# Miniprotein binders against q9zu90: the designs that were tried, part 27

Target 1, 292 residues: q9zu90
Amino acid sequence: MKTELEEEEEEEWRSVHEVLLIVLPYLHSLFELLSMIRVSRSLRDAIRDETALWTKLVIEPPLSSRLTDDILSEFSSKSAGKLKTLILRQCLMVTNKGLRRVVDANPLITKIIVPGCSGLTPEGIMECVESLSKNNHKLETLHINGVNGFTKQHLSALYTYLSSEGTIDLEVCPKCDEVRMIPSCSRESCNQKQRKCRGCWLCIPRCAECAVCLVGSDTESQEAACGNDDVLCLECWLVLPKCRFCNKPYCTNHSSRRHEIAITDAASRPSFECEACYYRAGTNPYEVDYQI

## First folded at step 11 (miniprotein)

Design s60
Fold by ESMFold2-Fast, scan of step 11:
Structure s60 (fold): chain B 292 residues (1-292), chain A 100 residues (1-100)
Amino acid sequence: as target 1 above (292 residues)
Amino acid sequence: TDQERINDYMQEANELQDEGNYELAVLMFFLAIFISREHNDKTMVAQIYNRLATLFSQMGNHELAIWWYRFALDVATELGDIETIQDVRDELERIKSQHE
């Protein structure tokens, strides 16, 4: 028999649960979900028990750097074998064994999106996709940009395991004949001439922010603070925040590399210091030598 | 309007947080975030991230508080919101000094 205290707790939990059901479809990442789990045991239990929530697992920065195979296995187990979509962005520690464990536990997966997961190999991906095909469920979407070493032979084999309308984010680059990601271009002149800017990031210069091709003049291409010779189109360069010392912006994917500058009475304009300027500066990063 | 809905969720969340009802407060903040993101209201998103960080700090979950303060700082820096940047930096320093 329930006491008055227990009845009050259950009534409060039901109210929280009703609002939670409204919130769940709009959560972007596992980090937001984990934040809610840490608020209370009641909320943790309600989230854990919502099977529909666990049909899609999304892990993005900043959690991606901390995701191990064991942690991934724990999260995927909450789906009770009903996981349909797996999105792992920049999860460098996830291995072939870790991914295979999730796939074997979740035979209903239709989407695998693992961009930048450099711990994975073509052989590991092939084994996972083949395993899903054997369970009479074929993938609809496979995004493996950032997994190195795929060959044309791998691509042809993958398409035999995917659904007839299945898509892979890798294709044969028409410029270098290697298996690469070929980004789409939003530039109006390219939309009707799909062949003009068809090429991977190594063959065609592209804006690091919007992926528009930079086949125009040198004045259209502006250097980014991101490194690796990353460039930006003028439109993106104009709107992105810039390093106070070198005037180069980070693209959105690298914005976490910004070093905050202390706000002083002498500097009312908020700005940042890029990583290269920060480490180069030593003990006097703000000194400017005008002695000529 | 959506701006009135955001303001209502924020007011309710703040009142719930002051009452110690962290469960409903968090959910109200997330409802406000969703509408703010839909309207690309980055100023409001930064304020909500800052409030979520203070909520987790008050609960004693300093690790999550630091993450939410970092998110708030990123958005506030992009917007040039000097007041929010300073508030976040002060709270981050307070948390770090207490855990050393």
Scores: ipSAE 0.174, ipTM 0.669, lowest interface PAE 3.8, mean pLDDT 78

Design s61
Fold by ESMFold2-Fast, scan of step 11:
Structure s61 (fold): chain B 292 residues (1-292), chain A 100 residues (1-100)
Amino acid sequence: as target 1 above (292 residues)
Amino acid sequence: TDQERINDYMQEANELQDEGNYELAVLMFFLAIFISREHNDKTMVAQIYNRLATLFSQMGNHELAIWWYRFALDVATELGDFETIQDVRDELERIKSQHE
């Protein structure tokens, strides 16, 4: 009996290890890796020791708010200099120094995607990209929307560091002449190079969900729950889940602002309450506002 | 097909989880997640997140269970998946009541 149990345990470990080798290359979210590590000590050790796993590092919410330069350095060190893709979404604590440490340790990087990382500056990005060009010459993808202050001179210099097929998600807006992210329009009737449709979010009204232009049509726009005068095209508005009380939807990027069913003891059906309605419930509609 | 592979991994993962074989169950769930994401099968992704949360809860890792339930709830709410929303709501209340 004892020998049968030992034999079964050995066979089970062999099968687990075999499947693990298949799974590891596809775990590119830091949260997924952390979840796997906490299943067993053997999975933790195998993940720690597998350098091929670390050629792509992806950090996104909710982990983004906890990512410090030191933690980033620790995770990127697991790649043993072989990191090729770095994706940091909304990592507000990451600094120029933190990003530079990763880049210096990983000269094979071909993709840097750091949307919403407002702790970074144009100067920091320029130094990182220049450093990479000296060691590997050709960065293929640079997404830096949400990093403030890029100039036309920065864009010109960045393109000298990228591969011939390289892409940057910032362009010079033809309407305001500022460096902005210019969304692609999905409408086949729109040439994205036309002045009527080609422009940044500040110059051209667009659907907050699908980015189709709303040029020349006030009747097509529907109010989103997102605030900041965000609007949706009718098609997206019809499909997106709506607030129980005001019937306005959040776009996908603001879905985390929904008051989840599990948080309210009163909600028992598949719906949500938007932030504005949640706070409005405390307002007396019959009170007189004595402001000017 | 990839859809058949997703269904096979999910069935095997659920059976392994019910048997208490969490190590193999989590690996099967991650194989299913990978293929489901490539096919933009948000319904399946929400179900897998819910199953992973239950797995971590059964293992006693309530912090990870809550995070996976929140991910499942977000996707299921977007889809209007009443069954998944109800399951997640009930499990979150259970965890909350046991750990306060």
Scores: ipSAE 0.182, ipTM 0.679, lowest interface PAE 3.6, mean pLDDT 77

Design s62
Fold by ESMFold2-Fast, scan of step 11:
Structure s62 (fold): chain B 292 residues (1-292), chain A 100 residues (1-100)
Amino acid sequence: as target 1 above (292 residues)
Amino acid sequence: TDQERINDYMQEANELQDEGNYELAVLMFFLAIFISREHNDKTMVAQIYNRLATLFSQMGNHELAIWWYRFALDVATELGDDETIQDVRDELERIKSQHE
C-alpha cells in the first residue's frame, strides 16, 4: 500500500520489504518472479528467503518456446523442494528427463499441468507420477492433453497413483474406445439427455469456436475455413467474419490466418481471403491470369 | 475507485523510477497489475506491462524489457488496441536499434 510506504520514508529498505510481502502471494508466473529478482540484490535475497513464494511455477507462451530442461531445473530449484503446482503450457523443448528432475526435487507436487508439451511421452509421465506416489504423496491434478500415445492401461495405472479425488484431463472415449480429451458441452439438450454428446473431437462433431456438440443438428453444422474438416455451429458461423471468396469463417483461434483485403466491392467493411483461396489462386497460373 | 488506486500506484511508480528507486517502482507496478487482474481489466494490464517494460529498458535489462513488451503486445492485439500496439512496436524497434 501507498500510505505504508510514505510513512516509512526514513527506513527505505523496510518499506520495500513490507510492500514485497503484500505483492508476493499474488505473483502468477515464474517470469514475474524473475523480473523482480533482476531489479536488485535485496529483492533477490528477500524473494529467495520467502520459500512459500516458490510453491507454484507457471510457464506460458511466449516464454514456453524457449524453456529448456536446464532452465526448468534452475527455476524449480528455488522452491527448496516445496513446489506444489507445475504448469507448463506448450513447452515443446521440455523432455521426460527435464520433468523427472523437477519431480524428484519437489516431492510435494500435487498438480502437473503440461498441455501441448509434445516433447513428453506417456512413459515419462508414468515415471514422474509413480515417483511422486512413492513418497506417500498423491498427485491431485494431471493435465496431459497434447502428450501423444496414452493407452487405456496407462490411464488406469495413473489413477492408482493419483489421490482418490484426483483428475486427469484424458478419458476413454465411449464412442471409439481410445484415450482422448473429451470436451465439455453446455448445450441445453445435452444436460437433459445423459451421455448424448459424450465423445472425443473425432467421434462427435463439435463447433470449433464454442465446442458445443452438433449431434442431431445437421442443419446447424457449417464449414469453417480452418481446415481439417472443422465445423461451426450456426450461431458462431453467423457472427464470425467470412472469406470474401468462399464465404467460410475462421474460428477465433485461427483468425491470424486471414489475408486481409483492403480494396473490396463493399468499401464499408474490412474483408479477408482465407488461406485455401489465397493459395489456390497462387498455384493455378490460369486462374491468376484470368482478367475479368 | 480501483481505477484511482491504479492511477495513484502508476504515478508513484513513475516518480520512484525518476528518482532511481527501481525496487519500489517495480513493486508499485505489480500492485497496479494485481488490482487490474482482480477487475479483469485487460486494457489496464497491457498498459502496466508496457510501463514495466520501459522500467527494465531504463535499467539496461533489454531482454526482460522485450519480454514485457511482448506480453503487452499480446494483450493489446487481443483487445484491438491500436494505440498500445503501435506504442509497443515503436519501443521494441528502439530497443533493437540500440542493441544491434
Scores: ipSAE 0.189, ipTM 0.703, lowest interface PAE 3.4, mean pLDDT 77

Design s63
Fold by ESMFold2-Fast, scan of step 11:
Structure s63 (fold): chain B 292 residues (1-292), chain A 100 residues (1-100)
Amino acid sequence: as target 1 above (292 residues)
Amino acid sequence: TDQERINDYMQEANELQDEGNYELAVLMFFLAIFISREHNDKTMVAQIYNRLATLFSQMGNHELAIWWYRFALDVATELGDQETILDVRDELERIKSQHE
């Protein structure tokens, strides 16, 4: 026989467990999972015991800029060797040694997705993939765009270490013959296999926001504030917030470069100043020299 | 509607938090976040991040509260939501001054 308090505790736990099962498939990041385990001992134990939650590790901005090799090692240790999917987006401080440590501890990895992790090198990636191939010949997905220096020889060797259906997000650009990422294009006329816009970001002008190709007489491009001659399609340019002084928008990937401007009156709209305008000398925008 | 579902989860979460039922409160806030993300409602996401930060602060987990406030600040800054930016900055300053 149970007391009323014991019955209430069981009913409360059953309710928590039912809601937890609904929440689990929608957890976006490891940080959300870690936040939940800090709420109570019961949630911590339930989450710890749910091994499926620790088969995928995702680190993305803004956490990416703080992720060191040691922090990565601590997070991956929660998987107890069962990690299957590793996603690190723009983790600039992660090194070859840090990635290798995770790979050596997790021989079941089938997906490595490390876009924009410029601290990694081709040699480091090769060592990690080769290590996995000795323990598990089923690496299925390798996304390494933003890791510089891959050669055709590297690409050929990587495919020998992947599963027969394995995919790499790098290929040989048909226009420049270099190893590059070739983006897909959402333009209706480009849904065919032999599209004119098949080429890397350097060979084919594309919208910095949506990657639609900007080749042909019916395309319109607008300057982005991102620099490096980045351009946007008209649709993306119209909806993105614009610099107060030059009227150029940042794409979403470069939105962190905005210098926010404080509201000066109750009716003014929030706005930002781009990097170029921010570092410009104290030029008065109302003092324009007109020489006739 | 999804907006009604978000409002229902937010109300439920606030009531649970007031009762001291932090387990269900956190889960309700996450359900509200998931629907808000599905609809790209960044304003609501920032507000919920701010509410989660306050909850963790009330639980005494100030380090986790600071992280959720930072997430709220990042989203609010992207949107130019000055009201949320000021609220979050005030809370971050309060926590840091109390705990150095």
Scores: ipSAE 0.201, ipTM 0.706, lowest interface PAE 3.3, mean pLDDT 78

Design s64
Fold by ESMFold2-Fast, scan of step 11:
Structure s64 (fold): chain B 292 residues (1-292), chain A 100 residues (1-100)
Amino acid sequence: as target 1 above (292 residues)
Amino acid sequence: TDQERINDYMQEANELQDEGNYELAVLMFFLAIFISREHNDKTMVAQIYNRLATLFSQMGNHELAIWWYRFALDVATELGDQETIFDVRDELERIKSQHE
């Protein structure tokens, strides 16, 4: 026997559940999912019970620094063996054992995207991909840029385990003969001059923001504040925020290095100072000003 | 239009938040985010992230509030939206001072 209050609460929950089902397919990240489960018990339970959400697991900065093998195992277990896409960006604590546990529990995986996961090794990746190929499901996408030590022999073996349309983000650089990421170039002229712009980041100068090649007399490179001789194309340079003192911008990946200039009035807009200008001024950025 | 739908979801979300209906408010904000992303409206995305952070702060979940403020700050910084940057920094300092 339901009371009037219980009937009203049930109707409200049904309305929430209906909207939730519309929202769930469009969530981009684990953080968005975690945010929703913290709103209420009913949202937490509804999300837990929707196993289709767990066919794709995406962990990106800033969450990446917190991801251990145990946490990864816990999240992937919610997929009930149905995980199809695994994306781990810059997850430095994830090990070969951690990745292997996920792969063994989820034989339907078709995409592994683990850029910058430097805790992984070529041997660990090889074992995972080989394991998946034995389950009658061939991997379609393998992104392993930032996992160090891949050889040409590793690359050849990986392609035997992938589907015929399978892609790996590592290639043999035609200029240095090393296994490296070779960025795609969106510059229209590259469709006509593919041999001149095809190469890794060390062989071909590229925009730090958009990866467009900066070879040829019709291209101009602008200095970035990022250091390491990083350069930007003019289009990216024009739109990125610039250091107050040297007028050089950081690319998006290095924007955390900005030293914010304090505003003195609510109507005044904040600006930033790059690390090089900050150190040139003789200030120590690691010292806290305990004075005044 | 998509812009009218975003505005409608934002208005509904704000009203629901004021009523203390955080469940539907969060869902309405996410609907607004999805349309804004499809429209590549990063300014609106940053504003919605800021509103979500405020909502989690009101709920007492200061950890999630800080994360959403950080996402709002990242997008606003890319855009040079200094009004949003100022608002977000003020709220982050408020949360930090209350929970030390």
Scores: ipSAE 0.157, ipTM 0.677, lowest interface PAE 3.8, mean pLDDT 78

Design s65
Fold by ESMFold2-Fast, scan of step 11:
Structure s65 (fold): chain B 292 residues (1-292), chain A 100 residues (1-100)
Amino acid sequence: as target 1 above (292 residues)
Amino acid sequence: TDQERINDYMQEANELQDEGNYELAVLMFFLAIFISREHNDKTMVAQIYNRLATLFSQMGNHELAIWWYRFALDVATELGDQETIEDVRDELERIKSQHE
């Protein structure tokens, strides 16, 4: 038999559980989920046991560098086949086999967002999307920028496998006729109907971060590197060494601003921390051991 | 309106936090974050991250507090919100000085 106090605690938990169910569909990252698990044993148990929670899996840097096919399989298994959204950003170790295992186990997937996952290939992506289509289920969102080698033939075939309003973040560049990600320009004139800077990052000089174009100013774009809070152009960003924590490079003229870091376990090459990261307070927020 | 909903969730979260009901307080802050994100209100998102950090600090979970302060600092820095930047840095220094 339950006491009055025990009944009050159960009623309060029922209220908490009802609000939790409203919150769960809107969680945007694994970190948000893990934060909630650490609030109380009640939340931890509810989250662990609630399969509907696992309709969305999001892994982002710096956790992405640790994601193997086996870890991905373990996380996706929590969804019990109900995963609808898969977001993997810069997960370099994930392979075609790893992605395929998740897709085969989760036939209800409507969104695959895998930007910068260079371990994946066009063939692997095609197999995953085709597999979902064979189960009379069509993908709504496919973001695959950073996966190299897509052709116009691949792009055409992908649209036949996607839903009628399906979106792919790759297009045929009108300037080089290759399949590329074509950035939207934040310049006011470029957000209008007649966008003059329509082209990939290789064809149109632009700011790497805000995507503003420098159409008609090719010389200016080549020298618009890092400076007073300026973002580096794409060419400089791609070829120069990156900050270990923010992954932004300095141009050659600002290389002296690098804070060299003694690395004990890495690629056996000098690493650095950019000036902004060096002066930031706090420990690395991702330097924890997650055991769920 | 959505702005009224954000304000209502924030007020309720603050009251729950004062009562020591951290479970519901955290959930109310997350509801406020979701609506703020939908409106692209980065200023509000940074403020809510800062509030979550103070909540985890009050719970004695200093590791989570530091992480949420870092996220608040990232957004506030992007916005040039000097008041929030200074507030967050002060709190981070306070936590570090007490816990190495």
Scores: ipSAE 0.131, ipTM 0.646, lowest interface PAE 4.2, mean pLDDT 73

Design s66
Fold by ESMFold2-Fast, scan of step 11:
Structure s66 (fold): chain B 292 residues (1-292), chain A 100 residues (1-100)
Amino acid sequence: as target 1 above (292 residues)
Amino acid sequence: TDQERINDYMQEANELQDEGNYELAVLMFFLAIFISREHNDKTMVAQIYNRLATLFSQMGNHELAIWWYRFALDVATELGDQETFQDVRDELERIKSQHE
């Protein structure tokens, strides 16, 4: 015989468990997963024990700056060798050794997506992909933009390790003959005629937000607040939030640089100051000698 | 409709949060997020991020609360949603001033 309190606790746990099973497959990122783990010990234990959750590991900002080889190894071990998808965005501290450790422990990996992981080298990537291929397992997706130094020889070797439908986000740029990421262009005129805009970010001016080419007499370009002479197409520029002072927007990748401004008028749109305007405004001209 | 399901999950999540049942509240918020994402309802996504941030703040996890408020602020800024932006900004500033 159960007490009323014991019956309530059992019903509450059963309800939580039922909903949790529905939620778990739809979690997008490690941040969402970690947020759920921090709610209660029962959620933490249920998530820890659900191996299927760990078949996909996604680490992106803000967590990426804190990811060490040891932490990566710990997270990947939760998959019990069943990890299929590894996504590490801008994980600067991850080394070749760290990535190799994960790959060796998880021979079922079909997707490696490591954009902006500048701690990795072509040699390290080659060793990881070769290790997977030794198990008669074919990698389906390899995204390695931001890992510098890939040669044409590396690229040709990588394709021998991928499935016939496999994709690599690096190509030989037809303009500079270097191995680069070549963005796709959705511009209708490029689809109908020769792809004259086919080239890397250094050879072809492109919208920082949508990657459409900005070549041709009819293309409009607007300055972004991002720096490095980054530009935006008119369509993206119109939609993106703009600095109150200079009227330049950040692309989505640099939105964290916005210095949000308090709203005093209920009818006004949310606003921010870009870094350049913020630091200029933050300098008292009477406290800093800006004259030579 | 999916919109009615989102509203039902949101109402249930808010009531559970008020009762201190954070486990079910967070799960209901995530169900609402998933449907909102499939509909590209960014306004609802921003509102749910704001409610998740409030939930983590009430639990005493101010670091996670700040991150969820920042995500909500980013979406509200993209949409030009004045009311959500102001609510999120005020709450984010309150937490930062008390805990940083």
Scores: ipSAE 0.284, ipTM 0.737, lowest interface PAE 2.7, mean pLDDT 79

Design s67
Fold by ESMFold2-Fast, scan of step 11:
Structure s67 (fold): chain B 292 residues (1-292), chain A 100 residues (1-100)
Amino acid sequence: as target 1 above (292 residues)
Amino acid sequence: TDQERINDYMQEANELQDEGNYELAVLMFFLAIFISREHNDKTMVAQIFNRLATLFSQMGNHELAIWWYRFALDVATELGDQETIQDVRDELERIKSQHE
């Protein structure tokens, strides 16, 4: 028999899992979260006992770079097989084996959202989705942009494993006939009529920051520091911070690549050196330097 | 109201911390963070991160204290809260001087 106070404490502890999902984007290391749980026995017990709340697992930058298969397995185990939504954004260390372990432990998954998880392969994704379909539970959402190598045959097979209303964020590009993510365009001329910018990032030049198409006669492209011939629209280029040496900006997704330059006095503006300029200065054997 | 619930959790956390019941104090701070995030109250979130850092410092967990102070500093920087930025920097320097 429980008192009213004890019942209220149990209800409050049920919300701890939801709090952790909100706090996860602010954590720099999942290892530090695990260390916190190890220190707090009561917090660990509250989290452990609320399996019904472990229906959604979200790992986003800056945590993504630190997520290993073992850490992912530990976190997903808290769901006791009840996980329904798995979101892993830019988790470069997660492997096919790691993802498969989560899927095998959680047969009720309806959403897999793993954008930019370049450690995964089409074969690994296919095995996970097929495994889920064999348990008479079909995926409703599969986002796999940034996982390289999907073919039209893979895409066709994936749709047989998904629910009838299921969606995949990859399509066959109408211009190159390859399996790609095809972005929407916010440009007003593209919104009102059939858009000429219907195509993947390789077929249609787009701003690396805002994804607006750069195919109109009045559009100007500016070079980004991101590499891979990435370009920005003029509006995005004007507002983004620029490299001190080459005057090229990083898009927001690549801002972590900036090598911050120490401020020598309070009057100087904060500045950075892009990755290309940084490595050129450190290892240049010719002394062919800095001509912009 | 949600503000009253945040205040209640913060008060309970403070009392639990004073009693040395650090584990339940952490839980109360997490519940306060949840409600503060639902209302986009970044000022309250920064205050709670600062309180968690102080709590872990009292527990003798130097590494976790620095970790939570860094989150408090990040949020205070986004808000342009110079007073909180200075307070957090002073605490980080105090911890470094005692443990390094």
Scores: ipSAE 0.012, ipTM 0.187, lowest interface PAE 9.2, mean pLDDT 73

Design s68
Fold by ESMFold2-Fast, scan of step 11:
Structure s68 (fold): chain B 292 residues (1-292), chain A 100 residues (1-100)
Amino acid sequence: as target 1 above (292 residues)
Amino acid sequence: TDQERINDYMQEANELQDEGNYELAVLMFFLAIFISREHNDKTMVAQIYNRLATLFSQMGNHELAIWWYRFALDIATELGDQETIQDVRDELERIKSQHE
């Protein structure tokens, strides 16, 4: 048998491996995974060899901006063809060929969630979904908001390739007749009064944070700092952190655009400087030359 | 309770980190993060991110430490957690000064 030291080392490694198996299903992002593989060679090897981890691949900011087709292919190869869920958020460098490579290598995919991946096209998405439908495992979830150019014809064709309970996050807007993402409204008065506030972000003014409709005299709204003409309902505006200088908040989707401030009022919540105020510093009175 | 489990994982992680057992320390911090996320305890998540960043810094992985500190700072700023904001800023300045 083994020495006491060898037994202790094996028990320690088995303990690490057992805890790792508990941790793996709860990792939210590729960044968390990459952090873990950089702790030690042993942990890296265990993660690499654990195919159950690779049934779900999630890439989100800030890693999204660095994800190339080759890197994506390398990560998806860890799944050994068993990838079921692919989530790529704002991965601007990923192309149709890159996505197709993953899909062809992983015929068991049931969820493709690629919001904001503007390097993809409707034609590329169509080819990927059609390829998966040729296997007996039809796609269940397709989120493609932020991929530009989808038509009603594309939507009709996509639903023929999805499972009977399959969902797509794009719909035909009943107001502009274009293919758009249509958010659900949580406003109780809309349901009770049968208000048809169904429409895309361009047709219906909505809170940038909670998506509640801002139509009618019973709504109150305030401008957000995002610069996209985004508005917030009063409730969200009051709760969200605000720019110290203009008192406008960012919605959660644009919170990364905040510039942190060095000094914060001790009696107040910490505040930030919005992008507009940050760049306005050169045009404000305290930056001008008073030579007259 | 889940709060007791979070505290237990945090204590275990700190003890493992002091012993130089970084593998188990990292895993214990992640377990604490997962439970904290399930309970929408953003304050605890930010504090654990800060501790995890410190661990990566101790391991010499300053790039990963900076990323985890930034995540902690983002959440702490949203919550108005001055203690965590100050702790994170101090650690980021320390890393910057040591790696000039």
Scores: ipSAE 0.224, ipTM 0.732, lowest interface PAE 3.0, mean pLDDT 77

Design s69
Fold by ESMFold2-Fast, scan of step 11:
Structure s69 (fold): chain B 292 residues (1-292), chain A 100 residues (1-100)
Amino acid sequence: as target 1 above (292 residues)
Amino acid sequence: TDQEEINDLMQEANELQDEGNYELAVLMFFLAIFISREHNDKTMVAQIYNRLATLFSQMGNHELAIWWYRFALDVATELGDQETIQDVRDELERIKSQHE
């Protein structure tokens, strides 16, 4: 009886492990990983011991806001120097020293993807990339959009440290000559090799949702609730949920900024209040008239 | 078809969850999410997020359940899926009222 139960237990464990190996390459975030380790001890142990998992470290919202240099160092230590891909999205507390610690411990890194990590500086990134280049394992992918202050000189130097086919998500804007992220346009009328709409977000007006250019468009651009400079193409504006009071939608990246007013019935669209309307309602409008 | 594969994975995941086999249920749900993402099936992704939230709630991990419900709500709101929005909001209210 006991031997039959032990055999059944072993077969079940092997099945879980085999499915886990299929799943691991598709995990997009540390949150998905943390969700799995909370299910059972056996799943936690299998994930901990899986070398392939620890060659890629991905931290995304909602965990990004909690990631400190010390926590990052702890997670990267599990890779035992074998980390190849580091993805940190919107990790505002990560500093140059924190990133450098990971890079020094993991000389095999070929991809650094740190969009929106505003705690990092160009000098910090330069030091990390230079350090990696000295180990003959040159970086292949560097995404640094949202790290402020890169110059053309920084960009030129970075390409000398990257592999010959290495890519950086920042370019010199052909319109303003500043280092910026330049979105791709999916508009059919734009020739892929000679696009007239090639330029950064400041030089070329674009939809905040789909990045399609709005230059010479027959479709009137509509204001987004995201900010004063953000606009949407009509197609995206029509499908996105809108503020009950001003009728402006948030793009998907800013949807968390919605202030929900009430649960809507099944027959009606969801109701929410944008930040601008929420804070406007908190001010006394009669105070302005009193001052006049 | 990929839709038949997703439906089969969802059925298997639901059966495993009902049996209390949370390990395999979670893995089947994640496989369904990955196939759904590859085909840009946001409606299915929202449904699976909702099921994962229910699973973590059944396990007693209400913090993770709330986060997965919020992810489901975000996707369903983007799609205008009123049925999923209402279901998720009802579950979030239930969790809050039970753990006041």
Scores: ipSAE 0.015, ipTM 0.449, lowest interface PAE 6.7, mean pLDDT 76

